# Ledger of designs, part 27: miniprotein binders against Probable 3-mercaptopyruvate sulfurtransferase (tum1)

Target 1, 298 residues: Probable 3-mercaptopyruvate sulfurtransferase (tum1), of Schizosaccharomyces pombe (q9usj1)
Amino acid sequence: MFSVGKKISFILPIKGVLQKLKDNAQKTVLLDATWYLPTDTKNGKKEYLESRLPGAQYFDIDEAKDHKNPLPHMLPPADEFASYVGKLGIDRNTNVIIYDRKGFFSSPRVFWTFKVFGHEHVFLFPNAFNAWKTEGLELETGEPRTPKPVVYEGAKLNKDLVASFDDIVKVIESPDAAGVHIVDARAHERFLGNVPESRPGLASGHIPTSINIPFTETTAAGITAPKPEEDLEKVFSSHGLTDKSVPIITSCGSGVTASVLFAALKECGFKDVRVYDESWSGYGKRANEDSSLLATGP
Below, E stands for the ipSAE of ESMFold2; O stands for the ipSAE of OpenDDE; V2 stands for 0.75 times the mean of E and O plus 0.25 times the DockQ between their complexes.

## First folded at step 21 (miniprotein)

Design j2 (from k4 with V35I; at its last look DockQ between E and O 0.83; V2 from the best seeds 0.81)
Fold by OpenDDE base, look of step 21:
Structure j2 (fold): chain B 298 residues (1-298), chain A 81 residues (1-81)
Amino acid sequence: as target 1 above (298 residues)
Amino acid sequence: SPEEVEKYIIMAKWIFYLAREYLEEGKYDRALEMINLALKYAHRAHELSKKYGHTDLAEEAKRLIEEIEKLLQEIEDAMQS
């Protein structure tokens, strides 16, 4: 009788968050990862300063990136990541609980980032604000706390969680031999190439051989939370993703919503999932110069 | 339910912890705000525990109230000196 040990889900309900606070308050950091598209009128940092979960710190994906790379939201070097989170009072043993105001939009990107650098104790708290309110709990306003800086040790980029352009090319050149699924999280019309990209100089279409699963198919209405595991299984199965051992690479526009798929796939027990960090922001430029890299239609 | 009481106890303790952190930062106004919120949660826990007959939780909530009030008094005394 293989006791399928209930893998403690990295996705926590409010009860799970409260349990973490009960068990180890001094080693728990609530992390606000609220981010909006540049075209949105809302600003995550501004909203954080207005209200937050009590004691929460802010993780800014626009700051915690490789500033030497012109592409949006590329992973920072390991030392820069360590320095950044150390200033937030996070070390290797800190329980990091990540949320965002939308519910389950930008927080998975930060979750993936922590996983990339080998952090073990990292969790997602979907629909945090609504859950907090429903439980009759108050938000914090005013000047946030300034944590004591700590040293984050042992940050090392795990390449097994990050796909490069070269990895994509290998799949395209030998689809049958690679046995890798590329999954695009973008909207269907973008995937088909029926609408222009918002960024200049990018081709319209998708990576050859890729499958389209808009990330909104894996979330509740309003992107408040991931769908229940049972529903996620149905979504992935409907797209031919049934073997949990088959390697998957997720992609999107800039690497944010690809991470939503990463989290959903991991929740369903997929063992090998990587995020193509450049996503279409990088790939679309390349495809514009080389038509062999571009597919349109279904 | 006892779970409801425990929720407020957990929150009172968390907020009280934050209050101490703010004190260490020298942010006295923020610390006082957190102390007041911690007391609010602790009192809510105490009231609910009494209402539903949870004696052990009531005693825990009472002890927590006393602990928070002690810190509050210390801050007030320091501000008057």
Scores: ipSAE 0.849, ipTM 0.945, lowest interface PAE 0.5, mean pLDDT 95
Fold by ESMFold2, look of step 21:
Structure j2 (fold): chain B 298 residues (1-298), chain A 81 residues (1-81)
Amino acid sequence: as target 1 above (298 residues)
Amino acid sequence: SPEEVEKYIIMAKWIFYLAREYLEEGKYDRALEMINLALKYAHRAHELSKKYGHTDLAEEAKRLIEEIEKLLQEIEDAMQS
């Protein structure tokens, strides 16, 4: 009897990517979602323009956002999401395969964004560049494609995948809060409140009742790929996450690494997982003004 | 193995598709680079399929080479116009 899940995974090794290309070549877009912190010397768009998986388009999380919201990387309105991905040649029937150069870091954020707007045929390709080169396949250089824009129909925000600040408040003020887990993907010292946040005006600490699972606990070889499902289940169970029917809300600094946890939890069969899009960027400001919203320490 | 042959057939078809897209965009140097890569993959698939006796795959690779060479000529014609 097999102990491994029987469901088809949305996390594809290179053989799975090749199979998608075989079955759907003209209806597939490879998507480079590489993103680095503003203080990093690397730039994802610049790297994309220099080299990419053949035919890949670039998805910029700092461009595909709510431009009227001062918080970083907030989900765009549905019509703006549709317009953005349509310019990349993506319609509702397109198979979208998303990678990032760090491995398993910013690509889950883009995966989550597609899921939020109802895109069914979306997949993650971790460790993409190493896998490509190991198979003896060539990268593309030179001027990238400029696909003809297409119309993306039917984008609509799925509230079951997104948590708001009001949703967070309900959890921390509920007598039955033990029925919903808030999981913080940030580094442990940020969770404890032992280091200042890099963004000014944010409290140091965490959401009351939340637990800390730094996203790197779910990855292998640094952040190059997610751990295998069996190991992911051990990570989650060691933090008390054993009942896969219990609602989970993931959070981090700005919603990027919270989406790594989202993908890892969904791979393990957790049924009700939402990302708190504002994350600490929004919450931490409020917690700086209201001590009832702030916890520190373990 | 047949999986190795299939890999190169898949890649040849994918790169061939991209070459056609570059040609339609008027990016002839890019189209030329891509079609030559597609040809490289198709020849590798054909060579391996003959080595391992995969008759159906060998015929598929041969047809693909012919298709790629036809598009190569179209790209070269466009570059001269």
Scores: ipSAE 0.754, ipTM 0.920, lowest interface PAE 1.0, mean pLDDT 91
ESMFold2 (binder alone), look of step 21: mean pLDDT 89; pTM 0.885

Design j3 (from k4 with E33Q; at its last fold request DockQ between E and O 0.93; V2 from the best seeds 0.85)
Fold by OpenDDE base, fold request of step 23:
Structure j3 (fold): chain B 298 residues (1-298), chain A 81 residues (1-81)
Amino acid sequence: as target 1 above (298 residues)
Amino acid sequence: SPEEVEKYIIMAKWIFYLAREYLEEGKYDRALQMVNLALKYAHRAHELSKKYGHTDLAEEAKRLIEEIEKLLQEIEDAMQS
């Protein structure tokens, strides 16, 4: 009887979070990764200061980025990442449990970031606030704790989790040979090119050969949590993604919702998933200058 | 359920830890808030454990209450000096 060892999911229910706290409270950091689109009236940091899970720290994706790159939210250099998380009291051995107020929107981006830099003990806690409340637990208000800074060692960018523009071009030029699926997490109308991009200078459409799986198809209503694994399998299968060994590259507008797909795909056991960090913010600019990079329609 | 009791024990311990961290930071008001919350959870665990006849959990909760109360006293002493 091959005990199919229940793959310990990196997506934790509240029970899983409690277990982590039980096992190693001193080496566990709850991380609030709440982020909203710039056009949104809400502010993640402000909300964090108002209320949070007890002891949670805040990860600001607008700060923890490559400031030298004009594109939004490009991965920071490894040393800057290390410095940033070290100040949050996170080292290589810290259990990092990431949540966001929406439920499962921005936290996957931070999760992917930690994975990119080789952090092993990183988890997602979907629908954290609701789960917390349902269990009769209280949120923390007032001044947050100031963690003792630690040294994060060994941060190195894992290129296997990040797709570049060159990687995309390779797929476009040899779609059959590459055997790589590019999955666009954007809304269907954006994918089709039926609506203008909000940012100037970006083409409307999608990457040639890419398929569209709006990230909302992988989440519960309101983006509170990922769909159950069984439902995710159905979603991916319906889009022709059945072979778990096939390389996948996810893309979106700015790299955030692409990470939602990343998390969902990983939950379903896909082995080779990369996020195209530039996403449409970078690609759309390129496609605007070179029509061979642009496809429209289904 | 035993699981419910365990939840509150876990939370009491977690919040207790945080209370100590705040104390070390010199944030006495925050420490006090956290220690009171920890005590609340510990008492809830104790009450539920007794209600459902979980003797081992009741004893654990009782010990935790005592530890939290000790920290409470330390915080109060620190605030007065």
Scores: ipSAE 0.855, ipTM 0.951, lowest interface PAE 0.5, mean pLDDT 95
Fold by ESMFold2, fold request of step 23:
Structure j3 (fold): chain B 298 residues (1-298), chain A 81 residues (1-81)
Amino acid sequence: as target 1 above (298 residues)
Amino acid sequence: SPEEVEKYIIMAKWIFYLAREYLEEGKYDRALQMVNLALKYAHRAHELSKKYGHTDLAEEAKRLIEEIEKLLQEIEDAMQS
């Protein structure tokens, strides 16, 4: 619970969400970030249009992207991010509370996106629909609101939260004690190189020097919520991540589940965490063409 | 007990705000649905506050009901225009 002791958390239980709504002095926007893998038959936008938390706006990960880059879900340019969220009624001072219908799957990617562009008042609401229903509160159906557009000022990419391919290469070519951990959120068999990637043209394996923490190790069953902080600390320490000052770069297939690890690490107080936005979608292509970039096995 | 009453007051105010937003957008069916939901929450808050003797919350809920009923009239008037 974020209100226990002096701890301040960006992961809000429903009481924290209600408190943000009560305060009203600073505008609050609930943001539905529901997204599914391309192979899934579910559609997040369709589900949002059918039902949502009252007043929620939809953040489309596949729309709010760099449309000039063929890689999936790459961060948009800062001015396009600003234009996009401004149309949702979000300015720099808006409290943004992000949920997804799975619980803790795609909402961390959107959380990370806001953090990257310097938005400080951003929060995650895991297990939102179940929590809402348990409190006896109704979902909203019918045509959603169309908020009045606002100007989003000062969006600027924070390079301290994003890793590039060149950053990865520098880490794997560093001498011992580079002090940077590359953490792969993909399923173990993909990390080992034992199964092909679903996207064509990608090598099977992982970034040399990286360690594997499948993102589901950090979540409750069904990916509904993050594990409690104490359990998260045990997960990370069991993989050698104990020094909160050591830089970490998270990676996955396309940057979505790497952001789950980003959020979990930040909740545990890790100070220097970046997401490798290209993830395997970009790296795996290069590794397919240059085997010196590829590792397989444990 | 007072926490449960406060939950419904918070929600009534939030849904009331959304009803006004829908009215401003000209989405009258949505505004009507939202204002009736806000009224439902406000009445629940009033009912519970009286049951448990939370006099200040009961008065707050009563004032909120009056505000929501005024908005209901505004929405109904707009629907006839």
Scores: ipSAE 0.804, ipTM 0.936, lowest interface PAE 0.8, mean pLDDT 91
ESMFold2, look of step 21: ipSAE 0.800; ipTM 0.936
ESMFold2 (binder alone), look of step 21: mean pLDDT 90; pTM 0.889
OpenDDE base, look of step 21: ipSAE 0.849; ipTM 0.949
ESMFold2, look of step 22: ipSAE 0.783; ipTM 0.931
ESMFold2 (binder alone), look of step 22: mean pLDDT 90; pTM 0.888
OpenDDE base, look of step 22: ipSAE 0.849; ipTM 0.949
ESMFold2, fold request of step 23: ipSAE 0.778, 0.764; ipTM 0.929, 0.926
ESMFold2 (binder alone), fold request of step 23: mean pLDDT 89, 90, 90; pTM 0.885, 0.891, 0.891
OpenDDE base, fold request of step 23: ipSAE 0.851, 0.851; ipTM 0.950, 0.950

Design j4 (from k4 with Y17L; at its last look DockQ between E and O 0.90; V2 from the best seeds 0.81)
Fold by ESMFold2, look of step 21:
Structure j4 (fold): chain B 298 residues (1-298), chain A 81 residues (1-81)
Amino acid sequence: as target 1 above (298 residues)
Amino acid sequence: SPEEVEKYIIMAKWIFLLAREYLEEGKYDRALEMVNLALKYAHRAHELSKKYGHTDLAEEAKRLIEEIEKLLQEIEDAMQS
């Protein structure tokens, strides 16, 4: 029997989803985390209300946020996270399986959110709707469930998964001593500073010392699924990310695609990965007012 | 294949639980729709298991059909009141 090197992936194909339903049907919640850019004509909540995987609850990243912070979709306080997910029927022992209609886009953000608050049994289901239909399984329509609220115990922010602006400044002021890689998930032209940001008041460019890995380098078939682990390792190593023990901070526009990189890095066994939750939405405003925070070009 | 039959048994059980949740919420039309879907999956599992000679799975599917039919009756009774 050979079990050395075998690992359990948190990224589940449909057969893995079915196994979770088989083993823990009464303690599994499917989450629709579909979200679109503000400029998109589609609306994730509206689509969820029209159809969903059977029994799925909707996780709205624009509702489950810090309402006292003007930056987009910042993490909520721990007690508000607990209240929010408890209303979805999720307690600390619940298996949470998260999908989004684009495949592998906004669901990693919700995955990261659960990890931040200490939820152990959380999984991703990329390309969920296509996989469901290919297996001959029906979607649910009509009025969704309203589960009886449960108490979520022990939500506590894990600082080891979140980076602050001060963490970023510490890295850029002493990059060799910090020993941390900052990785920007945005499109290359935004990183270079060659195009304006869509949000007003933000500088064009990137965090000094950071490297650019546009999140689409980690996905297959557009953005429907992550690349296989072997290919992900090639992507990361081609950008100099080979030591799995070196700390990494991911960033993007507002923390959504930075979480795609978070999930891809964790799948490859990187030990210490944080998401910079403010991302460019917060940093770019500061960099517009302080040129020492701004880099442009390659 | 036994994996194909097992898929429909898993789904029948999952949808059955959802139907019970809808019934407890008083959403009778939703509960009726879900229990009929659960029954559809359970019958598919039973049909395939007999076609391919999976005797243990066929018996499991049969018992599941009986459980789902009891819930269907509960839902119909609740709608009548």
Scores: ipSAE 0.702, ipTM 0.906, lowest interface PAE 1.2, mean pLDDT 91
Fold by OpenDDE base, look of step 21:
Structure j4 (fold): chain B 298 residues (1-298), chain A 81 residues (1-81)
Amino acid sequence: as target 1 above (298 residues)
Amino acid sequence: SPEEVEKYIIMAKWIFLLAREYLEEGKYDRALEMVNLALKYAHRAHELSKKYGHTDLAEEAKRLIEEIEKLLQEIEDAMQS
């Protein structure tokens, strides 16, 4: 009887977070990854300074990126990532528990980033603020703590979790041979090409052969948490994603909501999931110059 | 429930660690705030444990209160220095 080992979920309820704090408080870091779209009036860092989970540090996706690349939110070099998280008091053995104020919006991007660089002990805490309040626990206000810097060793980019433009081209040139599904997390109207992109110089439409699964189909109302696994399975199966061994590439506007899909797919046991980091911010420019790269409609 | 008591013990310990970190940083006001919060959680754990007859948890909470009070004294001494 092969004990189907309960796959320890990387998505933690509040009870799971408390258990981590109980078992290894000294090697646990709570990480606030709150980020909003540039068009939003809210600012994640500002809100972090106002209130946070007790002892939480802030991970700024606008700072922890490749500054040499003009595209938004491109992965930093491994050494820069290591330096950044080391200053947050995180080393290779640290249990990193990531949350955001919206609930399950930007935290998956940070989760994916840690996975890309080979961090094993990383978790997501959906709907953290509401869960905290419901349990009668207090938030921290005032000046946050300054962690003691540590050295993060062994950061190496895992290419198996990142898709490039060349990877996309291989799929569209030979869809049947590639056996890869490209999943677009953007809104349906954007996918169809019925609305203009917010960024200038980008084509309207989608990657040829791609499937549209708006990331909001994988979350609870208000993007507070992922849907239960059973519901996620229904969503993915309805789009023809039933074989967990088939490679998947997720894409979106800038790589943030693609990571929501990454987390949801991983929760459902999909084995090979990559995020196209450039997403539409990079692809849309290319498609504007080459019509063979662009599809419209369903 | 025992789970409720354990929750507050866990939180008291977590906040206690934060208080120590703030003390080490020389942020005495923040340390004081955290140590008071830790005491609040520890006392709540102690009260609930007594109410529900959880003797082992009550003793743990009591020990934790004593440890937090020691840290409180250290913070106060540092502020007067």
Scores: ipSAE 0.861, ipTM 0.952, lowest interface PAE 0.5, mean pLDDT 95
ESMFold2 (binder alone), look of step 21: mean pLDDT 90; pTM 0.890

## First folded at step 22 (miniprotein)

Design j5 (from j3 with Y17L; at its last fold request DockQ between E and O 0.72; V2 from the best seeds 0.81)
Fold by ESMFold2, fold request of step 23:
Structure j5 (fold): chain B 298 residues (1-298), chain A 81 residues (1-81)
Amino acid sequence: as target 1 above (298 residues)
Amino acid sequence: SPEEVEKYIIMAKWIFLLAREYLEEGKYDRALQMVNLALKYAHRAHELSKKYGHTDLAEEAKRLIEEIEKLLQEIEDAMQS
């Protein structure tokens, strides 16, 4: 039957995915959001062209970006986002279900991108390939479909989901800085400043006042899926995050794993969560030039 | 279980729609691959529904098989033109 109006988690198990595919009132698009660091020998688009969930389209975070900004993967302008997803057959009423081949790594970044531009019907499908195989369902190979382009209307950046460098500075310098949590998704030794960053020109350390929750604390072993909600709540509470109404800004190296924390926090009911899109790629350069922007250690 | 049967009905319908899209694009080999996969799922649903006595699902699967077979013929006709 038609299931519209139910309040369900945006993180879908395969049964939830099948229910969306069944829905005849709104079309569904599956998105492969697989992404690897440039230094990795794997290539997400190449893997997509070899095999995919049946009917899936590819979302490339290195193409759907602000091409005028030298920082990695910065959000595109709203009209370029609209043009990009419209070519994938996605309009505002489309159910969008996003997966990545690592499980729960780059797909939250694409989920966040859709939320930023006001797309309501967007969902995550962690551990997609294993779940598909376990259910005895086949992957699609061969030349992928070319969807009919549609017009995507009304894309507009939602400032409530994005933090800027100026927002970070305000938190650091505000008398009420203790009321806003900046949460760093990077590995602990990078946060402490004990190891150099892999990108050149970046200071080693973290944003003053920030706390460290490496994104792997929120995932199952091997980053294949998020932890269950009750375990996520324990992770966050162990780091002092218990008040669901307190504003949170997530950061990382370039905004990808900060979006994993964004999704985990939203799943736990945190009301006010933003991603700092520049993350350390922008901030760390500034911290090299201004020591007041840099903290090290616990 | 009825959920297992429903899974194959959902997938057969999903793959059937993809087959139609490939046919509209003129990608006949892809359309043929997809329609045969849809038929495989629909037959699996029919087999399981009859084995476990899910009569309404069995009739749904049978009607779906007939619709998929019509599309298969349409694709084969387009390939021979």
Scores: ipSAE 0.820, ipTM 0.942, lowest interface PAE 0.7, mean pLDDT 91
Fold by OpenDDE base, fold request of step 23:
Structure j5 (fold): chain B 298 residues (1-298), chain A 81 residues (1-81)
Amino acid sequence: as target 1 above (298 residues)
Amino acid sequence: SPEEVEKYIIMAKWIFLLAREYLEEGKYDRALQMVNLALKYAHRAHELSKKYGHTDLAEEAKRLIEEIEKLLQEIEDAMQS
């Protein structure tokens, strides 16, 4: 009986979270990664200060970025990442369990960020607030805990998880040779180029050869959680993604929802998944200057 | 269910840890709030364990209650100082 080793999923139900707390509470950090679009009236930090999972710290996507890059939410340098998470009381051996208030929207970006810098013990907790309440557990209100700063060692950017513009160009120039799928997580109308981009100076359309899988196709209604693995497999298969060994690059508007696809693909066992960090915020500028980089329609 | 009892034990321990951290920070009001919540969970675990006849879990919950009560006393002492 080959014990099909239960793939330890990095996506944890509440039972999995409780198990982590049971096994190593002192080395576990609950991390609130709630972020909203700039056009949204909601503020993740404000909501965190109002209520959180007990003992949770806040990871601010708008702070933990490369401030020298004009593009939104580019990865910070490794040393800045280390400094940032160290101040949150996270070291290399910390179990980091990430959630967001929507359920599965911004937390995957933070998850991907930790993976990029080589953190092994990082997890996602979808639909955290609802799951917590359903189990009869109380949220924390009032002033959050001040974490004890620690030193995060060994932060190094894993290039295998990040696609550059040059990587995209290679795919466009040699689609058959590259064997790489570019998956756009944006809404279908944006992908087609039927609607203007919200940011000025960006072309409307998509990366040539890319396929469109709106990230909402991989989530439950309201973006509360990823779809079950079986359903995810159906989604990906319907878009021709059946071979788990084929390299995939995900893209979106600003790198956030591309990470939702990253998490979903990884859950389904895809081995080679990279996030194009610039996404359309960077690519759309380039495509606006060079029409050869732009495709429209399906 | 035993799982339900274990849930409250786990949470009691988690909140207990948080209470200690607040105490160390000198945030006595927050520490007190957390220690009371920890006690609530521990007592719930104890009650459920007795109801379902889980003797081992009942004993664990009882020990946890005693430990949390010690922390409560420490917090109260710190507030009066």
Scores: ipSAE 0.855, ipTM 0.950, lowest interface PAE 0.5, mean pLDDT 95
ESMFold2, look of step 22: ipSAE 0.750; ipTM 0.920
ESMFold2 (binder alone), look of step 22: mean pLDDT 90; pTM 0.892
OpenDDE base, look of step 22: ipSAE 0.853; ipTM 0.949
ESMFold2, fold request of step 23: ipSAE 0.761, 0.777; ipTM 0.922, 0.931
ESMFold2 (binder alone), fold request of step 23: mean pLDDT 90, 90, 90; pTM 0.894, 0.891, 0.891
OpenDDE base, fold request of step 23: ipSAE 0.847, 0.847; ipTM 0.949, 0.949

